# Designs tried in a protein design chat: VH-VL binders against Mitochondrial intermembrane space cysteine motif-containing protein MIX23 (MIX23). Part 21

Target 1, 196 residues: Mitochondrial intermembrane space cysteine motif-containing protein MIX23 (MIX23), of Saccharomyces cerevisiae (p38162)
Amino acid sequence: MVDNRRTFTAPQSLLETNLTFPNDEPSLTTITVTRERCVDPSLIDSFLRFLRHGSDDIIRQKLNNYRKGSINGKNKCKEFLKQELYPNWQIRNNIISFCEKEAAEMKNETDQQCGNNKKTTAEPLIDARIDPYAARERAEKQEAQYKDWTKVTEWVANNRKIEQILTSTTEGILRQNCEQNNDYLKEFTQFCKDNS
Short names: E, the ipSAE of ESMFold2; O, the ipSAE of OpenDDE; V2, 0.75 times the mean of E and O plus 0.25 times the DockQ between their complexes.

## First folded at step 6 (VH-VL)

Design q1 (from g10 with light chain D28G S31N; framework fv_oberotatug; at its last look DockQ between E and O 0.49; V2 from the best seeds 0.00; counts 0 for: pae E 13.9 > 2)
Fold by OpenDDE, look of step 6:
Structure q1 (fold): chain C 196 residues (1-196), chain A 121 residues (1-121), chain B 107 residues (1-107)
Amino acid sequence: as target 1 above (196 residues)
Amino acid sequence: EVQLVESGGGLVKPGGSLRLSCAASGFTFSDAWMSWVRQAPGKGLEWVGRIYSETDGGTTDYAAPVQGRFTISRDDSKNTLYLQMNSLKTEDTAVYYCTTGYWSGFYFDYWGQGTLVTVSS
Amino acid sequence: DVQMTQSPSSLSASVGDRVTITCRASQGISNYLSWYQQRPGKAPNLLIYAASSLQSGVPSRFSGSGSGTDFTLTISTLQPEDFATYYCQQYNSYPWTFGQGTKVEIK
């Protein structure tokens, strides 16, 4: 099994903010994501919560701070977006995408295992009559794999939904405080392309 | 098979020091968050502290009762977890368990059999 | 610190009984709760994580439920090997804390 792993580091701007995180959650600055951690997303969830801590109020506050510090408040919005917001969004999306890819691989692996059992030619059909336990064990293993796949798939779907809500809300804030007619989601997409 | 084997427990006087070791096998130790949990005789479980994997920053956290007195460290080259205990108190008397949360790090999916530390005058 | 209060502290039951143990957190901990079983003279074993997820290898007669502050461990049909002490643990906030334990004894 290809040990797929990827390490993610929180943006420096988040680390420099004396933001007291509610509930004394571990301030993970770096995490390594694996398939196993997608199946049990406790750590990933903690990290994502940390990254998402920038509530709308915090974003507004940051924007205000950038505006106060700049003679030309509009130019500082761009800096905020490129240096802090978009990198943060990109990391979150990359994490979710990693697990999404793992889910796809999990499904493929499981499907292949199930399909190979139907192909009479290569592996001796464990005659259920000869070893009924082996057949049952295989079935149980497959079921467990599908269960894990389902968990990851649902987790990905839920987090995609969360991200959509967060980015949409933030876009509204940006339009109010920066440029009203700017397509920030499009800009973010371009940002990701440029930094991929 | 995952195995955690604690060692180094024994009798020590108040104010003394002791170093516990935990030898790990059967899993990629370097990827695992490791913790110490203790249990006083006839009492419940108490979290002592945790160390992250190096890949996750290697950060340590401790329970308040042991903060400043206990130090958790690891040697990944030896697959070994350590608990340095200084300024020991009678209330530190307990079975000390080496534990790991291999995937999440937040709960303990594997436990050693524990080593007894007795602090007595 | 988050205080975890288990109920009851002890109970007597017979083989075949349905057993329910509760754990209450002093504050909301979402689903960041685990359950352990400890047999006499043995190390604890993980039963449930994330409030309701069954650890691999644990019998299906064990189940967990709850979120926020109130949690429940259920043994649907008590077996002889289930006589032990059970602990809940929260990992929502540092320091991580355990309940005081529930001893399940033979009636």
Scores: ipSAE 0.574, ipTM 0.833, lowest interface PAE 1.2, mean pLDDT 90
Fold by ESMFold2, look of step 6:
Structure q1 (fold): chain C 196 residues (1-196), chain A 121 residues (1-121), chain B 107 residues (1-107)
Amino acid sequence: as target 1 above (196 residues)
Amino acid sequence: EVQLVESGGGLVKPGGSLRLSCAASGFTFSDAWMSWVRQAPGKGLEWVGRIYSETDGGTTDYAAPVQGRFTISRDDSKNTLYLQMNSLKTEDTAVYYCTTGYWSGFYFDYWGQGTLVTVSS
Amino acid sequence: DVQMTQSPSSLSASVGDRVTITCRASQGISNYLSWYQQRPGKAPNLLIYAASSLQSGVPSRFSGSGSGTDFTLTISTLQPEDFATYYCQQYNSYPWTFGQGTKVEIK
C-alpha cells in the first residue's frame, strides 16, 4: 500500500450555482482521491455525479442562458466551454486517470512480490516438505491483492464508458447550438494541454 | 499499530451534557474520516455521526436522533476526536465507540474499546 | 433510510459447521456493504468490505457474496473463536445503517 493522493476542487462556476442533486447527500466542494478511495469509490462516485449534474446533464439550459445574454452567441459559447464545460470535463477525466494509475501500480506491486525465483525453485521445493498452510496463505494474500486491482480496473472502465457517452451526447448538443463544424474533442484536448 | 482510546463516559441525568474524547495514534489523523458509533446495552450498532478529514473539507454529518444535540469536532494538532453531547436523553445510554473509516471513509476498519455513557433519572 | 434485515437473528452451531448468514437491503446498494464480527465483551471488527473483499488479517474461511439487495456471509468451517454476533452495514446512501445482528452460539 502507498500514500499517493490528489485533491480536486469543483469548478468555481459550478460552486456559484444553486443546484439540487439526487438523494439528500452532503455536498462536497473538494475531494482528496487516494488508492483506498479508488478501491471503495462511494465518495468519488458522489463527487462525479455532482460534476456531471452541474454540466452535461443541464447543458441545454446552460447554452440557452449564454446565447440569450450575448450579442455574439459564438463568443459566449467559447466562454461557456473554457470557463465551465472543459474544466468540469478535465476534473472528471483526471479523477478517473488517477485511479487508473493506482490500478497499474497495484498490479506492478503484486507482480514484483510474486516474481521472485521465476520457475527455477522447483528443485528446493522437491527436496523440502511442502507446507500446505504456507502455500495456501501465500495464494490467499495474492488473491486479495488482485481483487482490489480488479475492482479499480472495472470502476475505471465503467466510468470511461460513462464519460464517452456523456461527451458524445454533449458534442451533438454543442453542434446544434454553437459552431457546427468545430472539433470540440480536439479543442478539449488542447485545453487540457494548456491547463495541465 | 492503530490505536483509538475513548474517555469521558459516565453517569448523567436527562437534559445534561457530556464530552467524550478519543485519542488516536498509529496513522495520519489529519487525513482520516472519524466517526462515532454507539451500542445500547444488549442491542445492536448505531452510527452516530462522522467528521470528514480536514483535506476533504472538515464538515460533519449526524444521524437523525442526535442532530442538533451532538457535535463532533477534531483537533488535528492533538490527534483527538471529540463528541459533545447536549440535551441527553435516556435513549442515548450506550457504549460509544470511536471509529475510523480511514480506508474509504464509509466503513469502520478500526475501533476503540468504547466508553459507557449512562443517562438516567 | 435503507433498512438492513439479517437472517437468522440467531443460530446454534458446532465447531466445523458451515454457517451462512444473509443480509437483505430495502433498496439496491450495489456492492457497498460491509460485515463486522463482535465477540462477547469486545468491540466490533471489520471482516469484509465491498460485499466480498476480505479485510487484511481476516481468516480465509470467511467469505462474502452478493450485490444489489441480497448478500451472504459464509464461514466455511466454524472455529471456536467464531462464536460471536455478526452485523452487516450498508454505505450506499446516507445515513449508514446496520442490520440488527446475527448471534452465532455454541451448540
Scores: ipSAE 0.005, ipTM 0.512, lowest interface PAE 13.9, mean pLDDT 81
ESMFold2 (binder alone), look of step 6: mean pLDDT 91; pTM 0.928

## First folded at step 8 (VH-VL)

Design p4 (from p1 with heavy chain Y54N; framework fv_namilumab; at its last look DockQ between E and O 0.03; V2 from the best seeds 0.00; counts 0 for: pae E 17.5 > 2, placed apart)
Fold by OpenDDE, look of step 8:
Structure p4 (fold): chain C 196 residues (1-196), chain A 122 residues (1-122), chain B 107 residues (1-107)
Amino acid sequence: as target 1 above (196 residues)
Amino acid sequence: QVQLVQSGAEVKKPGASVKVSCKAFGYTFTSYYLHWVRQAPGQGLEWVGWIRPNSGGTDYAQKFQGRVTMTRDTSISTAYMELSRLRSDDTAVYYCARESYYDILTGYFDYWGQGTMVTVSS
Amino acid sequence: DIQMTQSPSSVSASVGDRVTIACRASQSISSYLNWYQQRPGKAPQLLIYDASSLQSGVPSRFSGSGSGTDFTLTINSLQPEDFATYYCQQSYDYPWTFGGGTKLEIK
């Protein structure tokens, strides 16, 4: 098993904020994501919650702070997007994408194990006569692997949906406070491309 | 199954406007960007612009700025492209195409309309 | 704008041949490159997305490779239905742009 891991750190702007976020325990500023942590996403979920700060009021407050600091409010909006918002979104997206990739790998591994009942891979044909439980154990292991794959897949799907809702909502706020006709989601996509 | 069905061929005079429709079937219309791509006879493909059906947001190629308007009616899952002040060089087959994505970064045209021939002649 | 250059503009080949079409971007586009096939009188159809991902339903004889600025579409064993025009397209930055196309003709 390729031990894939990736470490994510919360943006500095989030860590330095004077904003108090209700129910956010800022205790987790860095997370190392692994396949195991995708399967048991409790820690990841905590980190994502910390990053999402899904309150419209928080976003509005931050935008207002940027506008107050500059005569050209449009430029400040751009700075906010590039320095705080988009990096935050990108980190969340990258975390979800990591688990998505792991899910794909998990499926491939499991499928290969199930399909390679072809004679050639030297896993000793557990002669059912020698160890009648070995076949059952193998089946159970495979079932467990598929179960884990399903869990991660569902987790990814759910979090993608959450991200879609959050970003759409935020876009609405941005349109109200910055450029009304701007497609911020496309801008974010481009941001990610430029910073990938 | 996913299908994009476009309106029929148009013949216009220079200076006139044309509005082409693209009706989407088999998927959630508001979940995917729609693009318009045109192709002059015997020529290559040219990107015109995109529309986001959920919000109506648009982006056009600079070449068409001020002349093209993309709209949508979500109630009937239909997108429209209107091109005004038509010129002879606007003669082309116009395609609508759905932008699909593997993730938020990847975009490609997985489904295309059948195309609408727009002929501009004096 | 990102310019996409395809080569050759046309190629003649026979059924069973291996054909390679090149696409070059004027700047790095990472893997945001798609390939389309267009048969005469028809709309383009997606073959490859993200430089190397085969679209569902597309025969395995089609493959894409490359990253950055240089990309390649390969058809390993030409079939009669493969004689068409092929386009590369970048989705890295707007405006999206297409290559000039490569017409694959029967020899």
Scores: ipSAE 0.038, ipTM 0.654, lowest interface PAE 4.7, mean pLDDT 87
Fold by ESMFold2, look of step 8:
Structure p4 (fold): chain C 196 residues (1-196), chain A 122 residues (1-122), chain B 107 residues (1-107)
Amino acid sequence: as target 1 above (196 residues)
Amino acid sequence: QVQLVQSGAEVKKPGASVKVSCKAFGYTFTSYYLHWVRQAPGQGLEWVGWIRPNSGGTDYAQKFQGRVTMTRDTSISTAYMELSRLRSDDTAVYYCARESYYDILTGYFDYWGQGTMVTVSS
Amino acid sequence: DIQMTQSPSSVSASVGDRVTIACRASQSISSYLNWYQQRPGKAPQLLIYDASSLQSGVPSRFSGSGSGTDFTLTINSLQPEDFATYYCQQSYDYPWTFGGGTKLEIK
């Protein structure tokens, strides 16, 4: 069994918040992401919702609080981006990328097992004529492995789309309230290079 | 090794135009604003304007509006500043300078070109 | 525009001396004040940003302080290579403006 894992902690600014979150949703400050949690992602989904709610969903409130008492709102925007928003975006991106890597590894492992099964498929076919339950068990194992891969791949695609929508919407709000001519998504890309 | 390399010195007559180039090395050209700053002989520094290389957007100091045009060619990582209707008080060293932070306008500059002397004389 | 005033306009000092250079803004600029060094015949180089942060590769004998309207660049134990002109520059509000410079000369 492969025991790959990575632990993520919510940004400090979010840990210090007094924000109200939806009823009945658990609040996590730290999560360890594993392949198994990518396949059954309820805990990861809860953590991503916590991160999204504490940043993009309340961006206007966050920007207003930063501007109070500020002589130069543009400089406060720079600090908000570097200290709060971009670290939050980066954590979400890294969680999704971890599961994307695990999906690729799951497919490679299953393809190698199918290659082994193809090399010995004639032997299992001979075995199936003698022991038909062994051939059926091999087919069911292969199907189950691809089902897990499909689940994680779909989850990755859905969450990539959610991130695209959220970050594009947030960029629009930043252009209205901070530097209008700044390319925030490209700036985030550079932030990730500088803080990888 | 971030480096900005500018075109050579120019001598112009009043009423002419000059175009100074600034070629970037060692970083992604489109990731940082570029500024132009000039220095008349024996004088201090004067900000001329900036260009955002990925969009081509510009802004100029009021003193130069209508006389300066900043452009770029992203395929060769080069920015240009053209100053028209030259007069003797445009005699200066013209510097290009890189914004200090990725793709935001902080207003201070970490890397400078070597400067281009432009002399306007009859 | 925010006007930046440097003083003195020139100063003479000896190697090993401690020198201070002042910069005053015409209005509060918080801590958004930067310092550049320009050696004779060379382009300016960023020395200090945001009042007190040393740019990478700048010797620790340089320090900056101040906030609001009054700022100071301090050079401890002057070295021969420090004889240059120093400019302050505000990055608080556009357009970003420079001080008139302080020329540091060897006695």
Scores: ipSAE 0.000, ipTM 0.434, lowest interface PAE 17.5, mean pLDDT 82
ESMFold2 (binder alone), look of step 8: mean pLDDT 93; pTM 0.943

Design p5 (from k2 with heavy chain N52R, light chain A50D; framework fv_namilumab; at its last look DockQ between E and O 0.01; V2 from the best seeds 0.00; counts 0 for: pae E 7.2 > 2, placed apart)
Fold by ESMFold2, look of step 8:
Structure p5 (fold): chain C 196 residues (1-196), chain A 122 residues (1-122), chain B 107 residues (1-107)
Amino acid sequence: as target 1 above (196 residues)
Amino acid sequence: QVQLVQSGAEVKKPGASVKVSCKAFGYTFTGYYLHWVRQAPGQGLEWVGWIRPNSGGTDYAQKFQGRVTMTRDTSISTAYMELSRLRSDDTAVYYCARELYYDFWSGYFDYWGQGTMVTVSS
Amino acid sequence: DIQMTQSPSSVSASVGDRVTIACRASQSISSYLNWYQQRPGKAPQLLIYDASSLQSGVPSRFSGSGSGTDFTLTINSLQPEDFATYYCQQSYSEPLTFGGGTKLEIK
């Protein structure tokens, strides 16, 4: 039925980088995420590393550059957050959430196939006796679907843990260099709601 | 595997204070907001506020401003809610609940403590 | 503050019935609406988040729909364990607010 896919483009701040990308390699500036890429996530992992490198990993340098370019540095912290950091966080979160949704759909699809098998209890027995290769193929397909679901679920959990570590570290740096009493995570949540 | 375990029931007189604890298991305590929600007997749910365990930052519903204090001890993964100048209408079950953040659909509570009954009677 | 209004306040139903519970917000909350089930003497449990997404482990007989101000929880083919109180909750903005609850009772 519907091809589940979603295209993400790196934030404008990373597009300002004048790096040369090889023509024979996937572009790191844009990724189309599909179920297949959630199951085999090497390209997604590369894109997430690119986003993390261009933001949280270099946060101190980014904040220093905004300070140098501003007479009123505290106003420039707010601009950095809204223009660079929060959009970057949002893209990473949306990529992880896409794969999480795909994993849930994979499980629901397999559970429905098992439910439909209950409706055809007599047919599975007859099918195995008539065509044992078809019965084995169905069992193998179901097993592979649950394996794929497990792979994606584990990838999601691992990446959410990475994001929590990065965001916690970045918030500490923001409190030291911008507004100490601001709750940057709640501010990010509202940013996401405002930019839905 | 995620679990929130709260302290036992409390009986208090009007004007006293109560401090309820919520101990977290099975996840990184400092990575998630923790909320308090109360429920008077036979009544609905009322949001009290949240604490951010990593920073200790808090925000309280206006009704509780000046009477509630939320704290935490990160070394034992435990949050606390203290409510002062108790009155009879503070009688309720007090729940702690975890908010999943980094989800731009956040603001829902995926895990709840078992609740702590606080009874205020003369 | 965003007021949440649930209806009905109670429903009597039999096992196997289809039950529909409504929740209305005093202003648009987009799809930031969650549903909880609370069994007697127990803490609430998340059923539905973001209007229509099933929490892990929730049976497919539960479904949620709606956006803006009007939302619906539907239980198809009611089971004995579904007799509980159901709450909606908006997560659009603080203070987070709940509906008054709908008690689902055995007829």
Scores: ipSAE 0.039, ipTM 0.638, lowest interface PAE 7.2, mean pLDDT 84
Fold by OpenDDE, look of step 8:
Structure p5 (fold): chain C 196 residues (1-196), chain A 122 residues (1-122), chain B 107 residues (1-107)
Amino acid sequence: as target 1 above (196 residues)
Amino acid sequence: QVQLVQSGAEVKKPGASVKVSCKAFGYTFTGYYLHWVRQAPGQGLEWVGWIRPNSGGTDYAQKFQGRVTMTRDTSISTAYMELSRLRSDDTAVYYCARELYYDFWSGYFDYWGQGTMVTVSS
Amino acid sequence: DIQMTQSPSSVSASVGDRVTIACRASQSISSYLNWYQQRPGKAPQLLIYDASSLQSGVPSRFSGSGSGTDFTLTINSLQPEDFATYYCQQSYSEPLTFGGGTKLEIK
């Protein structure tokens, strides 16, 4: 099993913000994501919640803070987007993508194991008649693997949906406060490409 | 009146670093973005980057990333641009310019420094 | 990056003439376009902002027009002090980019 892991650190801009966070939010600023943590996403979920503390009100507040920093009360949305928002979105996306990739690998591994049981490979077919326990254990292991794969897959799907909702909502706010004709999602995509 | 005053001309060798200063007068230094724009002899204008004096936030053109550092000293209303690993093609007049922005996305350079000539020669 | 293309690169005219300079963006930049004048040995000076807004202190003989990708700077009745190089600049997105410049010379 390839021990894939990746470490993610919250954006500095988020850590340096004067915004108050709920007391129940984790103090975790760095997370190492592994397959195991994708299967049991409790820690990842906590970290994502921390990152997602960009509710509409928080986003508005942040924008206002930038505006207030200007002598004329105007803001540079570009600075906010590049320095804070897009990096935050990117980290979340990268975390979800990591687990998505792991899910794909899990499936491949499991499928390969199941395929090897087909008559073509020289591995002695565990004759269930000879060792029914071995056959059962193998079946149970495979079932467990597929179960884990399913869990991760569902988790990924759910979080993708959440991200879509959050980014869409935020885009609406940005259009109202910054440039109404701008495609911020497209800009974000470009941002990710540029910072990959 | 608003005025940006830059440091004097510099002559450097390739591989060296240069640090140009821009002192602001006549307005609240921390209230406006400062940009740096350079112009090679006989050439057009090239954007280098900007700094937000209140926070120290910066954004550089990709061309200069890793070589340029913009800083500021708010106590003396002065911005600095340092360019390292100088090359002959870095020879240019470097301008600081104040940005007056009228919305969240855009602005214009309403005041410019007098420019600082940086010559890179062996 | 947004490429800004000015035309012509140079133009010769006489005092009193009407001159138009074109600036084209590689993509739509709405009205986020500024025009600068640069006299020899001097720093650029703002003429027009937001495509058509005249900067305070700039003579009314200067005007800007356009939106999207195509912009025009017009100088009506050229004066001796108008012979300089003119630059358009997009402020739509970073990196900020300038046109190549148009040198206005005396005929």
Scores: ipSAE 0.027, ipTM 0.584, lowest interface PAE 5.4, mean pLDDT 86
ESMFold2 (binder alone), look of step 8: mean pLDDT 93; pTM 0.946

Design q2 (from q1 with heavy chain D31E; framework fv_oberotatug; at its last look DockQ between E and O 0.04; V2 from the best seeds 0.00; counts 0 for: pae E 19.0 > 2, placed apart)
Fold by ESMFold2, look of step 8:
Structure q2 (fold): chain C 196 residues (1-196), chain A 121 residues (1-121), chain B 107 residues (1-107)
Amino acid sequence: as target 1 above (196 residues)
Amino acid sequence: EVQLVESGGGLVKPGGSLRLSCAASGFTFSEAWMSWVRQAPGKGLEWVGRIYSETDGGTTDYAAPVQGRFTISRDDSKNTLYLQMNSLKTEDTAVYYCTTGYWSGFYFDYWGQGTLVTVSS
Amino acid sequence: DVQMTQSPSSLSASVGDRVTITCRASQGISNYLSWYQQRPGKAPNLLIYAASSLQSGVPSRFSGSGSGTDFTLTISTLQPEDFATYYCQQYNSYPWTFGQGTKVEIK
């Protein structure tokens, strides 16, 4: 990766939907994700909440609306999945994965500076006996960088768990309202491959 | 603490049958997707198949080499996953692992200790 | 089916060495790749998910990188407990598939 930022836009179908939000928050249609926003994720959280509300949280309503469009007798579930649900899931996964990558890079950078990586460039060792303030300042910077890494890693783990819960619940609803014996997670995986 | 404990491995002749069990604890088994992964002695890992949770229909999918010969089932009241292996071949000789991707949805967070199945004449 | 090819198949290293293992997918898998460590006689342990995310409790000397088709597992400073076989696994397309493994041995 050569770029420390990435812009994500909500799926167009979500922008055309009449939605009611659980907490009356203003919607975000586009977000630029940066390392700094991974560390302080309030905007990312708002965007993920918007995406989740506009898909998994209201999936029964969306499925009902799609089936009303089956004029020639065809079930429109497959179109809903490919046009609305899977793109929404993919955007959420890509946002979380961006922050996972940034966390790994933050850790690698700090490890290189502290000699945790064997191939560290030979930096001047700060001898606390000669310059105790410089040694303390370097230790404090290192500690802050590891704290940021920890915050992002914990945020990623939490959001992965939220995605698992939502995806599992949604798959159950799809089986009730669309094809019961379909492997929706396998289809989503294939969708991501085809749109990667 | 999540635990997966396989049992039922042993020596069997080609064409024979064997049933493996996996006792699960420490998580809500009825909501979990469960898989079997095998490893022939001295070789790598191979996915065998999976079963959905009962709330998701409890359907199964299998790797091509075992399709039609192996059957995965589950008993949520006993927190137990099963692998029924029929028409065994010498190529089925492996350690069989019970796995779950429950917390990831995509990869295997938890593994049992494995149980050895040896198919030889 | 997505084929996963690891390199090298084995290597010898000393404590303190930097070890790099690569994994190549036969088609794009985005970042849907995990890494496992298997010590002799034991079940595999998940190390890395989503190509680069450390599983809880995994030491920071382990790192993963890559996306698309080419992925790398790095052990920055090899420890005695790291002598094991390492596997990559893709979860982009069914069936889930593993690399053939890379054995890391003491030199």
Scores: ipSAE 0.000, ipTM 0.424, lowest interface PAE 19.0, mean pLDDT 79
Fold by OpenDDE, look of step 8:
Structure q2 (fold): chain C 196 residues (1-196), chain A 121 residues (1-121), chain B 107 residues (1-107)
Amino acid sequence: as target 1 above (196 residues)
Amino acid sequence: EVQLVESGGGLVKPGGSLRLSCAASGFTFSEAWMSWVRQAPGKGLEWVGRIYSETDGGTTDYAAPVQGRFTISRDDSKNTLYLQMNSLKTEDTAVYYCTTGYWSGFYFDYWGQGTLVTVSS
Amino acid sequence: DVQMTQSPSSLSASVGDRVTITCRASQGISNYLSWYQQRPGKAPNLLIYAASSLQSGVPSRFSGSGSGTDFTLTISTLQPEDFATYYCQQYNSYPWTFGQGTKVEIK
């Protein structure tokens, strides 16, 4: 089994922010994501929470700080987007996408294991009549795999939804505080293309 | 099979020092967050501290009662977790468990058998 | 610090009984809660993580529920090997904290 893993590091701009996170929050700045950690997303969730610290209020505050520091407030917005916001969004999306890919692979592996029982005469069909325990164990294993797949799939779906809400909300804030006619989601898409 | 084996416990006087070790096997130790949890005789469980994997930054956190006195470290080349305990107090008397959350690190999937530390005059 | 309060501290039950243990957090901890079983003279064993996820190898008679501040561990049909002390643990915030424990004794 190809041990797929990927390491993500929080953007430096996030780390340099004077934003004091509550001392009780994990100060995880780097995470290695694996299939197992997608199945049990506790650590990933912690990291995502850290990345998502940009509540609407924080984003507004940051934008205000950028605007105050520049004679040309609009140009400062662009800097904020490219240096801080879009990289943050991209990392979160990449993490979610990693787990999404793992979910797909999990499904394929499980399906293949189930299908091979039907087609390939070569693996001795543990005749349930001969070894009912082996058959049961296999069934339980398959069920467990599907269960894990379902968990990851649901986690991905939920986090996609969260990201959509966050980006939509942020876009609204950006339109109010920066350029109102700008399509920031489109810009973000382009940003991802340029930095892929 | 995952195994955690604590050692180094014993009797020590107040103000003394002791170093506990935990030998790990059956899993990729270098990727696992490791923790110490203690249990005073007849009492409940108390989290002592945690160390991240090196890949996740290797950061340590401690409970307030042991902060500044205890140090958690790891040697990944030896698959060993350590707990250096200095300035020991009578209230530190407990069975100390080595534990890991293999996947998340936030909860404890596997536990050692524990090693007893007794701090007494 | 997040305080975890278990209820009851102890209970007596018979084999076959339904047992319910509660854990209350002093503040919201989402679903970042785990449950452990500790048999006399043994190390704890993980039962439930993420408030409701059953650890691999744990019998299905164990279940967890809850979110936010109130959580429940349920043993649907108590077995002889289930007489033990149970602990909840929050990992939402540092320091991680345990409940005081619930001892399940034989009636």
Scores: ipSAE 0.432, ipTM 0.801, lowest interface PAE 1.5, mean pLDDT 89
ESMFold2 (binder alone), look of step 8: mean pLDDT 91; pTM 0.930

